# VH-VL binders against Protein broad-minded (TBC1D32): the designs that were tried, part 7

Target 1, 124 residues: Protein broad-minded (TBC1D32), of Homo sapiens (Human) (q96nh3r1119to1242)
Amino acid sequence: GIHPVYFCSTHYIEMLLKAELPLVFSAFHMSGFAPSQICLQWITQCFWNYLDWIEICHYIATCVFLGPDYQVYICIAVFKHLQQDILQHTQTQDLQVFLKEEALHGFRVSDYFEYMEILEQNYR
Short names: E, the ipSAE of ESMFold2; O, the ipSAE of OpenDDE; V2, 0.75 times the mean of E and O plus 0.25 times the DockQ between their complexes.

## First folded at step 4 (VH-VL)

Design u20 (framework fv_tafolecimab)
Fold by ESMFold2-Fast, scan of step 4:
Structure u20 (fold): chain C 124 residues (1-124), chain A 122 residues (1-122), chain B 106 residues (1-106)
Amino acid sequence: as target 1 above (124 residues)
Amino acid sequence: QLQLQESGPGLVKPSETLSLTCTVSGGSISSSNYYWSWIRQPPGKGLEWIGSIYYSGRTYYNPSLKSRVTISVDTSKNQFSLKLSSVTAADTAVYYCARQPIYGTGYYFDYWGQGTLVTVSS
Amino acid sequence: EIVLTQSPATLSLSPGERATLSCRASQSVSSYLAWYQQKPGQAPRLLIYEASNRATGIPARFSGSGSGTDFTLTISSLEPEDFAVYYCQQYSNWLTFGGGTKVEIK
């Protein structure tokens, strides 16, 4: 079963993604792969093996100091960052491989602080 | 006021590489909210997207041009550049640089440079 | 690729008249369509994005409508500066432009 915190995050992730990045939401829908599945993977692993160590530290600090909802906002920021790349991966397997193995290389949390603040203002 | 300005040779010989630079002023190219793009327009014809770049160096190219196109960015100079290899007369066009929002529905072009005519002839 | 067909190719009108420009997509682009104005010797200028949203600074006489495959740009009353070429652009899949509609003075 999905723990209540993960259940809330799953619904919230998909709501925000559909509202903020409808083209990305459509690409996931076309692939048959739920965007919340990869987000929960990232959150559960604290982005271990996805982000560089310094960026994992920024992620943890952001969630500790600004609140647990920033786990969701950083996932949306990642999808914003990858928007063009995701639109080219409409096949489930190709999208999953991309997101698991290469997509987050070079992602910087600090590039998206203002974006995440706007998400918090609009949705929390 | 945001301004984009194309620069580079107006004449390129067939089989050579077309090289253009876009200088951005009045705004930072190191912005997480935008891609920076190249679009061309052959004389008397419509617009064709060439490719886009994020300030991190991540690129997206038109599949029909991908084998010949390289776009690069120099954040210290607030510039991004296009190289198109193995040019032919079909590459004769006005080349535009443009800013491309990536937030929301995105992927339209909100600010454009003036354009620079590149003629491919011997 | 998604092909955009603009019609008519040329629209001859007088100042004060209403202009209606069509853009038809070969596949659904939902609402992910923009319109641009291009005057001779100038770069294109964004008019409308997401089918119906006016860009900053664009006069109220410009309006966009449609969804799916059929889109319309309307200029309610043509002013002298509106005589130009108009292009539509989709960003639903593969970024492509229409062939343009020239609005010329009669």
Scores: ipSAE 0.006, ipTM 0.622, lowest interface PAE 10.3, mean pLDDT 85

Design u23 (framework fv_tafolecimab)
Fold by ESMFold2-Fast, scan of step 4:
Structure u23 (fold): chain C 124 residues (1-124), chain A 122 residues (1-122), chain B 106 residues (1-106)
Amino acid sequence: as target 1 above (124 residues)
Amino acid sequence: QLQLQESGPGLVKPSETLSLTCTVSGGSISSSNYYWSWIRQPPGKGLEWIGSIYYSGRTYYNPSLKSRVTISVDTSKNQFSLKLSSVTAADTAVYYCARQPIYGSGYYFDYWGQGTLVTVSS
Amino acid sequence: EIVLTQSPATLSLSPGERATLSCRASQSVSSYLAWYQQKPGQAPRLLIYDASNRATGIPARFSGSGSGTDFTLTISSLEPEDFAVYYCQQSSNWYTFGGGTKVEIK
């Protein structure tokens, strides 16, 4: 049938995060929750309540135009954007609150287009 | 061969703004694998991280200096710059620019400029 | 702020001797610790990153160990060029440096 734009693999998310941002991967591992679960929440909600509506439009356009793997690449770009901030939140509860309520304010999809293209080139 | 070179005035008056530029050659600032950082060292003292910038323009500042620090990047010139406002004699230091890999298990500074002494005096 | 305490402040040794430098963190930094060497009038030079990995071009006599709060830099046999100031640096919570250990000739 119809393939949802938001469909993705938890394995792919974890693999890319470990390869590209090992420090972030380690922080999530130490915090006791999976980054793939957070990414899936973002993707299934199309970043509703996380990104500004204009950035949600950019996210959807990127995935439609460049392919469904970009839903994963944008999640990795978000983690790259937040890398230093994530390392400051050493407790599981603090990290969860940060990612839910603060972290994605001001994130711009267009700032990370080059980064995501490099991810596609390396992991396609 | 990667080279980082600091430039800017070596003498700044109290209350004015210290302004330095780091020129990168032999490598590109537009790399997703690196932050670009400013670190200072007062004469006879240890090292203090000032702040870092990513090629996208995202900045990270030492909380103790955040109210006075602005770091910017110009990818077309392969440069990044530091502005430190409201300087006092305590800001007299050798200022270094440095490259900071982000793909390892921790963060560290792998290439450094030679440093430039900035003296704050009347 | 994570405070790094380096000890001793000054280590007086002769060439050929083993140097052992300590860096203690006020809270756990996991393995996110680097070591630098600085000679007078020069920029710091990266020696060790991620607690125990030698940077490119660094001689085998330099080694790092430790995790959590207690870290050691070891120079197995001091060469004349090794008399310098050594700094540790953490990256678990921003970036702070230790106060330095000066390795000087007796």
Scores: ipSAE 0.007, ipTM 0.605, lowest interface PAE 8.8, mean pLDDT 85

Design u24 (framework fv_tafolecimab)
Fold by ESMFold2-Fast, scan of step 4:
Order: structure tokens, then sequence, then C-alpha cells
Structure u24 (fold): chain C 124 residues (1-124), chain A 122 residues (1-122), chain B 106 residues (1-106)
């Protein structure tokens, strides 16, 4: 069967995104592009081709030391980081290109530890 | 050694289009790691970001200038160019091209051209 | 858009003195803030990125600090070549510059 952690990650991401960043969730819904699709790519590739090697190492360390749920919390933190840019990309093509080629270049895992702690506290 | 060099007319008439080219040497413009950007500075004033381009042709423009600005890239010549339409005296400025890292923490401007003064006058 | 407010507009000091320059953001920019030095007739030069990291070749007397909305550039002891205009720039949401602080000889 489908691995429980893997199965829960994509559904859990969409539920958290809807609860935590409703405008971002609405932007994805209007664009016709599912946020879980990009998050799945990020998680399965360990952000390879999306983050530089130092940030990939921080991602892996965070998940190892703080638990596998941080895979999800980091995805939500990325969307929080990109909130204004996502709201400007209403067309499916534009949003996909932005997220694929550009979006994560400024993201640092350490800048969002407090935000992720709040997510963990609220959602456990 | 990476170098950026602006070129183009130093005088543009009101209502016409300002056109500048940045030539990159000592490095490739066809890199997934960098945007290439235009920044201007009116005499005696501060810096204003105009826009940035990725080698794929993807652009980001300052919302205040978006209706008038077009940036393009020519990877075969290792160049990128700025066109600013419908110019007025307010567009008189030194125009800089710059490199902008997009990996890691990115988006600061790490290398700059020397700048070229463009005067808008009849 | 994120607005950056630099203060003071002008700072008049003597060589050897400490310079402290402020940059305040209208909303949090995390640590995504850079500082530039510009001398008359020259292009800006990157000094500090990520709020506190010195760019290659920048002397140790230059240091940056801060996070969120409040940032400081410190020059511990002014040299003659440090009298210039300094700009901050955020890269948390698009890319905007502050209005600059002119450091001039008293």
Amino acid sequence: as target 1 above (124 residues)
Amino acid sequence: QLQLQESGPGLVKPSETLSLTCTVSGGSISSSNYYWSWIRQPPGKGLEWIGSIYYSGRTYYNPSLKSRVTISVDTSKNQFSLKLSSVTAADTAVYYCARQPIYGSGYYFDYWGQGTLVTVSS
Amino acid sequence: EIVLTQSPATLSLSPGERATLSCRASQSVSSYLAWYQQKPGQAPRLLIYDASNRATGIPARFSGSGSGTDFTLTISSLEPEDFAVYYCQQYSNYWTFGGGTKVEIK
C-alpha cells in the first residue's frame, strides 16, 4: 500500500495551507495548479535543483532532528516566504514557471524556525 | 574576471524610447544561478531597480515602470538590453546593469557595470 | 511594496570615528538585506549581504546587524576612503532600495 507518511504529507500540506495561508490556497485553486504537486516534488527530491546544497543540508538536518512532519512545515514556510509573489501569479503557466525556476532561491530554512515551531504547536 | 559594460545613446528625445545594452564578459549569461538587472539613479538621487531577466527570457519589472519597460536577453552575444518607452525628463539618470544571484539567499547585486548617463532633452 | 527608510540622511564625522547607519523596513524582510557603498562618479559596491555577511574583499571595520525590520551598518573607525553614500536593499519581496545615507567629512 501507500506509505502512511507519504500519503499523509500531500493531503496534510493542502489542509495546513488552507488553514494557515488561505489567500495562497485560493491563488493555487484559481490557477488550477495543486500546491501538493510542487510540495511532493520538493520533498521527494529533497529540494535538489530548488535550494543550494547548504540549505538542502539544513532541510535534511531539520527533518532528522525535529521529525518528519517538518517536511510539511518547511513546505508551508516556503509558501509563507513566497506569499506576495504567488498572489501575483494568477495564470497556471506563470505560477508553474515561477515555482520551478526561481521561487526558492532566497529561502533560508533557519529564517523560518519560529514560524515552523508555531505550526508544530498548532497542528502537532 | 567578470565585467559588465553598458552601451547606448547618451541623449534621448522626450516621448521616444531609451535603448541600452549590457555586454557581459568573463562569465556566461546562460546560467541558472543568476538574474541580470537594470538599476538607475537620477542625478543627485537614490537607486531605483528597473527590472531583471533570467536567461530563459523570464522578467520581473518594477511595478512603477512595468507599462514602459521591456528587458530582453541575447545569449548568443552574451548581452541583455533595456527599452524604456515614452521617456520624459524624469527618466534622466545614470543607468547601471548588474548581476543578481538567485541561489541560496540571493537577490543582492554582486557585480555592477560602470554606468552610463542618459539625458532626456529636446 | 516594502519601503526602506534610512537614517540619518546625512552623517558628518571625522576620520577615526565610529559610524552607525540605520535601515528600517515597513514589514519584515527576515535577514534578506544588503548594504552598498557608492562614491561620487562610481557604481555602487556590495558591502554586506544577508544582513551581516561581508562581501569578498570588504574590510573588517564594516559590520552589519539586525533582522526583521531594523538593520544597522557599522563602520568601527572611519578611514578617508569610507566617506561615501550608503544604500540598503531588501530582497524579501522584490527588490527595493533605501534612500541612502551620506557619510561626509565634518
Scores: ipSAE 0.006, ipTM 0.552, lowest interface PAE 12.9, mean pLDDT 84

Design u25 (framework fv_tafolecimab)
Fold by ESMFold2-Fast, scan of step 4:
Structure u25 (fold): chain C 124 residues (1-124), chain A 122 residues (1-122), chain B 106 residues (1-106)
Amino acid sequence: as target 1 above (124 residues)
Amino acid sequence: QLQLQESGPGLVKPSETLSLTCTVSGGSISSSNYYWSWIRQPPGKGLEWIGSIYYSGRTYYNPSLKSRVTISVDTSKNQFSLKLSSVTAADTAVYYCARQPIYGSGYYFDYWGQGTLVTVSS
Amino acid sequence: EIVLTQSPATLSLSPGERATLSCRASQSVSSYLAWYQQKPGQAPRLLIYDASNRATGIPARFSGSGSGTDFTLTISSLEPEDFAVYYCQQYSNWRTFGGGTKVEIK
């Protein structure tokens, strides 16, 4: 089952998204598709089927060594990476398909370490 | 310290492909905090965003130009390049490369190259 | 696409006078609006971002205001080096620029 702490992360994700990436938050709000829904899938599956195995290893190592809050920060980093694409998907179904099937192709955890450290400093 | 410098031929014939390169010095193009962008300005007219690239190779193009534009990045040379196909006289412009922050609200252009004039004529 | 309309096209003023430049968006851009200054033969220079935040190194005489569809750039007292073309740019949906306002010597 899903550990109760993941429900706290859901609220935290939406709060950080609204503060950090308000245009992305607005796009999800207008679409009626909650960003926490896809984040929950990513976290629960440890990005299985979304990231290359080496990036999954980086994700797990980051959370183990820097703390479980980095599960949230990595989700925000993904939305930061995809910000322009998300803003261009005007239909809810197109956005959902994009996020599930293609969006994380080529995403590298290490590209966003500095960004995630800034998020930790600002929101921890 | 950061400098962006455009380079490429100043004259291109109609129907050919315009190719420009931006060389970044005093800073790394392999930064997660920035996109790198091309903007143009026809003589006596306003500014038009062409497209942007992230050092991973991910691109975003102006929809009005998307069918003709390709932007690429070479992180080993600290450069990014623009190719615009099937040019006409309407593509005559000063072409600028620029840095685009992506932290916070982003998407404005905080540092610009000097610009290079490209004339499309026979 | 979001269209930005700048007015007036040309503003003729003397040094020491206040300049007020307008930028109107065809739909709401929230506060995602930047202003640039371009002097003849030079690249544009960022002045204001997020409608009202001055970029580093920009003199206090430059200020921006507005939200939604109506934005204003104000130069409280024109210096000789301020006679230039000014462009607004939105980044709410893609990136588009206004047509520019030329601030020229009377």
Scores: ipSAE 0.006, ipTM 0.598, lowest interface PAE 11.5, mean pLDDT 85

Design u42 (framework fv_tafolecimab)
Fold by ESMFold2-Fast, scan of step 4:
Structure u42 (fold): chain C 124 residues (1-124), chain A 122 residues (1-122), chain B 106 residues (1-106)
Amino acid sequence: as target 1 above (124 residues)
Amino acid sequence: QLQLQESGPGLVKPSETLSLTCTVSGGSISSSNYYWSWIRQPPGKGLEWIGSIYYSGRTYYNPSLKSRVTISVDTSKNQFSLKLSSVTAADTAVYYCARQPIYGSGYYFDYWGQGTLVTVSS
Amino acid sequence: EIVLTQSPATLSLSPGERATLSCRASQSVSSYLAWYQQKPGQAPRLLIYDASNRATGIPARFSGSGSGTDFTLTISSLEPEDFAVYYCQQYYSWLTFGGGTKVEIK
């Protein structure tokens, strides 16, 4: 099950990604890998094995302090961080391996606080 | 007034490479708002997406065809091209080029070429 | 990959009748679904995009509905020019087409 505190709308993720990062949205859909699919995987696992432990703590603290909608904004921030790499991974298998095994190591939640605040102001 | 037109040989021998070009007129292929796509249809059968290209050269291919497909773009000629290697009789189809919007609503195909029949036979 | 199943395969009707065409997806495609009309010897023509939006120049008798996995194309009153093959297409994850529904005259 998806626990309520970590639950988010697949539609909301897709809407935000299409609006904010239309080329990334296109790249995901054209490569055969739905962006909400990986986002829900990240959220339900609290980024376990995707982010460093300290960054997992920052993710949880952000959602507890600023609200559960930030689970969506963090996913969009991750895609913003990975935009150039995603646009270069045109094959489904290559993109899936990249996102699951490599892409999020080195991602820092704090680097994207201002970006996420702007997302909240525009879409809440 | 946007028009897409396919061109290339209508007959290809088994094991050879199928090569087609789509010429775009009435609009620029160097547009950030569109992908440019190839779709095929075997006689009496349905539609199959082959792949799409962005004017930068970035490509997306149907996984079932990815090992055999190369799509390229020539922005100076306002053209994009399809190469499908190691063809068999199963590749006999009408080949369409089409425009695919990437902003606003959709990744559907809003303009299509007339189609060109390619027959794979010895 | 997402599979689209169109039913019926063939629909035999007379002019003036209502046509209802179904497209079912193997998993949710949200509203990212388009419908095309294809006449013999011609390229497909876009009818509907985002499940329910008519493309430019498409007559009001064509309407699309549905979301998730179950989609319908309705032609409220068939004109002679509407006898054609209709394809659905999803763009939620890659690009796949349904097998088509042939609407033929009785």
Scores: ipSAE 0.029, ipTM 0.677, lowest interface PAE 7.0, mean pLDDT 85

Design u43 (framework fv_tafolecimab; at its last look DockQ between E and O 0.35; V2 from the best seeds 0.00; counts 0 for: pae E 12.1 > 2, grease 19 > 18.9)
Fold by OpenDDE, look of step 5:
Structure u43 (fold): chain C 124 residues (1-124), chain A 122 residues (1-122), chain B 106 residues (1-106)
Amino acid sequence: as target 1 above (124 residues)
Amino acid sequence: QLQLQESGPGLVKPSETLSLTCTVSGGSISSSNYYWSWIRQPPGKGLEWIGSIYYSGRTYYNPSLKSRVTISVDTSKNQFSLKLSSVTAADTAVYYCARQPIYGYGYYFDYWGQGTLVTVSS
Amino acid sequence: EIVLTQSPATLSLSPGERATLSCRASQSVSSYLAWYQQKPGQAPRLLIYDASNRATGIPARFSGSGSGTDFTLTISSLEPEDFAVYYCQQDSYWLTFGGGTKVEIK
């Protein structure tokens, strides 16, 4: 089973994703799998093999200094970063493979600090 | 005030590569809130999205043009560029660069360059 | 690919009249639809985004409505500067444009 903390986080992720990035949320729905599954994989692995070492450190530091809720905000930020790619891979019906196997190229945690702050203000 | 300006040769020979650059002023291309896009319009016809690029270099292309299109970004110059290989007369069009917000619900283009005509002819 | 069909192809009206432009999608695009105005020799100008939101600086006489597959752009009272070509654009998956509706003076 999924740990209760992760369970709560996954529901929060899906709720937040639906509100902030409804187009991405819809893409997941059409693809037949939950965005929380991907987020859970990212979080449980601390984004290993998805982010470079510097960004992993930024992720960890952000969660440590700003709070565990930023795990969710970072996931949303990543989906925002990948938004158009997600839509394209939904069309080609390989979204799950794309998200599970591809690195998050070009994503920088620091670029989304303002966005994450807004998320925190609106949803915390 | 944000301003986009296309530049490049207005004449390209068949089978050669079309190359354009968009210079952005009045705002930074290094923003997490925007993609930067190329759209074209053949004379007397409608609009066609070519592709978009994020400031990090991540690109997204129209499937119909993907094999021939390359979009790049130069954050130091506040520019992004388009390369379209193996051109034919069908690629004759006015080429626009535009800003594409990625906040909100859907994608659209809120700021456009004036466009530059590129004619493919021998 | 999602195809957007605009109708009518040409709309002939007089200043002061109400203009109603239609955009139909081959499949649902939710509310992810934008409208643009283009005058001869100029770049398109954003009018409406997300089906019903007016872009900054757009007069109140322009309004958008619809969801799913059927969308409408309305100009409540045409001004002389409103005679132009209007395009709809969807972003549900691929970014595509309609064929355009030309609003011309009668």
Scores: ipSAE 0.019, ipTM 0.710, lowest interface PAE 4.9, mean pLDDT 90
Fold by ESMFold2, look of step 5:
Parts: sequence; C-alpha cells; structure tokens
Structure u43 (fold): chain C 124 residues (1-124), chain A 122 residues (1-122), chain B 106 residues (1-106)
Amino acid sequence: as target 1 above (124 residues)
Amino acid sequence: QLQLQESGPGLVKPSETLSLTCTVSGGSISSSNYYWSWIRQPPGKGLEWIGSIYYSGRTYYNPSLKSRVTISVDTSKNQFSLKLSSVTAADTAVYYCARQPIYGYGYYFDYWGQGTLVTVSS
Amino acid sequence: EIVLTQSPATLSLSPGERATLSCRASQSVSSYLAWYQQKPGQAPRLLIYDASNRATGIPARFSGSGSGTDFTLTISSLEPEDFAVYYCQQDSYWLTFGGGTKVEIK
C-alpha cells in the first residue's frame, strides 16, 4: 500500500476538514498553522505524548485492521472532538501552541469508529 | 429512562455566585459518547449555551461567559455542576442541563432537564 | 461569532396549513444545524439535526433542508400541538441559537 505520509498530504486533510469542520479549517488559516502540520506530527509519533497508551493501541489496531487511510480519519475525529477548544483558542490563544502542547484529553478512538466508517464511506 | 434534573437555589443576590447541580439518572455521566451541558434562557428571550464538560473534566465555555463560569463533574455522584460568579440581573434565566452527543456529525442537545428558574434580585 | 437570524419572528397560521421557517447564518455552517421546538413552560425538544435528519420520535411532517447559510424548517400540515416557538442552533463555531420563530394560532 501507500506510505502513511502520502495520506497526510495537505490537500487530502484540508479537503476533509473543510467538508466536515469548516470553521476549524478557517481557524487554521487565520492562525497561519496548517492542519497537515499537526496531523503529520500526531501520525508520525503514533500520538505519543497526546493520547494515553490504551488509545494509542486503538489507533494502531484501527489502522492495521481497517487500512492506512484511517490515520487521516482519526485526525479528523480528533479535530471534531476539539472543535470548540480550537475555536476558543483562535479567539484568545495561539492555536499552534495549544495543539502541540495539549494532551488530547477525553479523546477515545472507539467513540469515533462509526464516524470514521462514515468518513470512509463518503471519502474513500 | 434517561432523565436530567436541575437543582439549586432559585434566588441569588447580585455580585454573588449562582450554583446549580444536574443529576443524571437512567444513564451514566461517565460515558465517552457525551458532553454534559448548561444552557440558559432569560425570561421571554432565546437560548444561550453556557458551556459543556466531558466526564474527564475537560470543559468548553461560551466565550462571552468564560471569565465567570466554572463547570465541574462528579462521576461518583453522576452529577455535573455550574457556578456563575458576579451575577447581575442580566443573569436571571431558566437554566437547563442537557446531554450533548459527541459521536456522529453535529453537536446538539438530545435530552434536556425540565429547567430551573434562577432570579438575581436584591 | 456566528449569528443565526430566524424569520419571520412570528408566523400566524391555522391548523392544517404549511409552515415555513427560515434560519440564516452569518457565515457558512455547512450542514451542522439543528432545530428545536419549545412549548410554553417546557424545555426545548430536538426536532432536526445535521440540517435534515429527524430526531427519534419526531413526526414526518417536520422536515429540514438547506446547507451553508440558508436553512428551512417545514411543517407540512400544522397540528394543534405544533403551535410553539422554534429555534435553530449551529455547532460549527461555539454553539449558538437563533432568536426564535413563534408559530401561533391565527
């Protein structure tokens, strides 16, 4: 298959983000911070320093079982989980600092399996 | 089966802190599928989202209220709470607690408490 | 801040008539719009989510449509229990509600 970095291309991530979470997309553009930058960091590190161990295992198992494009679907699910925080931080704080320094509290891969299946159906 | 019930004082003096609790029954507040939210409605006016909390303690607040709002959760009691500091007459409203699904596409409120009127008066 | 403008403010109709309620967003919210019904002295009730999906237990006479900035709630044939205030709500940029449309009996 295709190397995971290919699936983190700016075009593919931004297409999905614009379609699914348009105000998050615009918040990244207001901040000058590309969504692909944080997604690449999360994926390359297997969410180390961002998710607890159980959720990292869920991420890895999801990608192995369901395919490598789920790396991107998980990132979109994370943005959906954080949408209100992202919008609040673009009003008061630097978005880049928030996303790079904040653990993804409360995010559970299993909570988003159905959503990611829908993303797969709509965009794969 | 799922029910949300607001409780707390119906009268609060100006400059003091409004404090409410929502008790969840017929379901668990410790679900990874939901935020738990506070919404208010001044008499004769529309609805205003105050904030939401995840069972881990992560909170999201309406920017217009953020400086005065604290939402907390007690999973052992299946409850979440609202504190709104430095209240004025403008904070007189019916306060609702509500469930906010995080799975799926949107963020909407599928179950609501019956609401409790809080009056801010000298 | 996304402002949701509902029109008309009041809609005076008789049972059996078709009601058309408008919600306009100050910027695109994609399809992330919900509709609620609120009867006097009661909490709001979710009718429609994601612009067009009926919530559980909502009669088929309620339908939602629209995307982007312009959204419509339609009640195909008003029943006596449908006379209430209706609110739209967006979730794309801090959860905000429209000002409401009161549907009252003529």
Scores: ipSAE 0.007, ipTM 0.585, lowest interface PAE 12.1, mean pLDDT 84
Fold by ESMFold2-Fast, scan of step 4:
Structure u43 (fold): chain C 124 residues (1-124), chain A 122 residues (1-122), chain B 106 residues (1-106)
Amino acid sequence: as target 1 above (124 residues)
Amino acid sequence: QLQLQESGPGLVKPSETLSLTCTVSGGSISSSNYYWSWIRQPPGKGLEWIGSIYYSGRTYYNPSLKSRVTISVDTSKNQFSLKLSSVTAADTAVYYCARQPIYGYGYYFDYWGQGTLVTVSS
Amino acid sequence: EIVLTQSPATLSLSPGERATLSCRASQSVSSYLAWYQQKPGQAPRLLIYDASNRATGIPARFSGSGSGTDFTLTISSLEPEDFAVYYCQQDSYWLTFGGGTKVEIK
């Protein structure tokens, strides 16, 4: 009970990331911070100041119509989108700054809808 | 059978750079499934992770040692190496190289070299 | 960094007795915890990974349990070769080891 039921557990986020993007999962662990930290920040803020307003609307619509698990699937889709950049940022502080300040500029929810649908089929 | 073997000078003077090489035999360092790591143990004390490298050259360092550590890999020789700059007596330790799996596991060390004692003394 | 605290520092037992070793993390490491055995003059040997999975070749008398912050390594019946130092290691944030528990003959 530390987080509302609307938000997924840190364990679920990390388990899913480990299964789908093992190199990204390893990069986070070796860089010294949990991927769930940034995911929970994104989810708690509804990607405010991370995504363009139109993309925030797409995020909210996706979660409303397809269920709250899609808040996690979108986070995994973001990591999929950023995989190469994450693997290049081997230092903790550089990776944190990258993910908080610049990484999500230009991300489009619609580019990853099929990917998220596959995640739902495999993990729901 | 996979074997890891540390090599390098056993004595290093204060303020100089400690340099060690790990030779991997019986397996390929150019494997996408593993990191390759350095761990040290001062006499009578516990284990401290120094850093890890992927065959592509990506490195991860212990933050307490980050400013002094460089790990490199030479896939053609099936070797990876540690350089620790500006050493002091506190760097006297047995240095181990080890293999660290990536896929399907947590990040633990499944094979270790025998270790090499490096003494920092004038 | 996550700090791992092992207790007791020293455990004095006789062959045939059960050994129970504790490892506590300063924050949750989920199940990302491994146990190693180290004998004098030797490299550490992996015993347990992901809190409870026995590594290849490790005898059934070794078992691991726990999740989150509290972990236990159990040796059901000590053999002479089991008297060694045992270290826990976490991999959630960087790689850190506990201070070790020495299992010594009484």
Scores: ipSAE 0.065, ipTM 0.712, lowest interface PAE 6.1, mean pLDDT 85
ESMFold2 (binder alone), look of step 5: mean pLDDT 92; pTM 0.932

Design u44 (framework fv_tafolecimab)
Fold by ESMFold2-Fast, scan of step 4:
Structure u44 (fold): chain C 124 residues (1-124), chain A 122 residues (1-122), chain B 106 residues (1-106)
Amino acid sequence: as target 1 above (124 residues)
Amino acid sequence: QLQLQESGPGLVKPSETLSLTCTVSGGSISSSDYYWSWIRQPPGKGLEWIGSIYYSGRTYYNPSLKSRVTISVDTSKNQFSLKLSSVTAADTAVYYCARQPIYGEGYYFDYWGQGTLVTVSS
Amino acid sequence: EIVLTQSPATLSLSPGERATLSCRASQSVSSYLAWYQQKPGQAPRLLIYDASNRATGIPARFSGSGSGTDFTLTISSLEPEDFAVYYCQQYLNWYTFGGGTKVEIK
């Protein structure tokens, strides 16, 4: 096994975020906390501290059947899910704590399949 | 006006560590708007990005050079530095420091130092 | 790695002529493409960013166009100081540069 982090460009994550969710990208920039940093943590841990077991299984199945690029697309989908919360946590301490300590409340992989398919079509 | 100035030894022996410093004047390195970057150019060849640093100390390195590169920042001196270990003749190049905007339409290099030639020779 | 191919390698033109320089990417870079000018013994100078935006202080004769994989830098009427090497750079996936186009006097 080669670790997923070694295949994910930090810049690719930030490029997609800037293109798709520019206000979220701006909020991270203002906070001084890199969005790629939390994405790499999520990918490295397969969301073990962030998603329920059932959703972790859906994440793994998605990446196995649709390809490793979906690791990046699901991270963007997570940011889309959290967009309003992120925009309210512009301070570094607040945003970092929110993203690292809070569970991804209400996030379901299946709710974002269409969104991720569009990302694949536009950025693959 | 913003100025970037490279400094460090112009000659480095094979297997030693190349060390360069970039001094920033006319602007603050402690800016959330910019990365600070190193780019090199071997004589008669094109440009190669080495790595970038944020004033917090967060670094990004060219994967081809990652095992040999360390970039650090000293916000109190308004400087950032490059260390490239285990050098060979292939590392002979003009080394540039540059400023890199990181949001909006960024990640190009908008201001460059004059460059410093580093020759790797015994 | 995204490879940028610049063509032609050399353009031989006279002052007053129009120069058209091409940069092609091995995969789509959207609009995340910059152009630089480099004169012998000097650092590169930013000309164009985000494919078509002219950098501060750059004369109006310089223009950029394109998106995806096919990009063009145009100099509408060459001045003596425009004879230089031009590089494109992508910033979609890391930061790679093209091989350069040398614009030289005929």
Scores: ipSAE 0.008, ipTM 0.553, lowest interface PAE 13.6, mean pLDDT 84

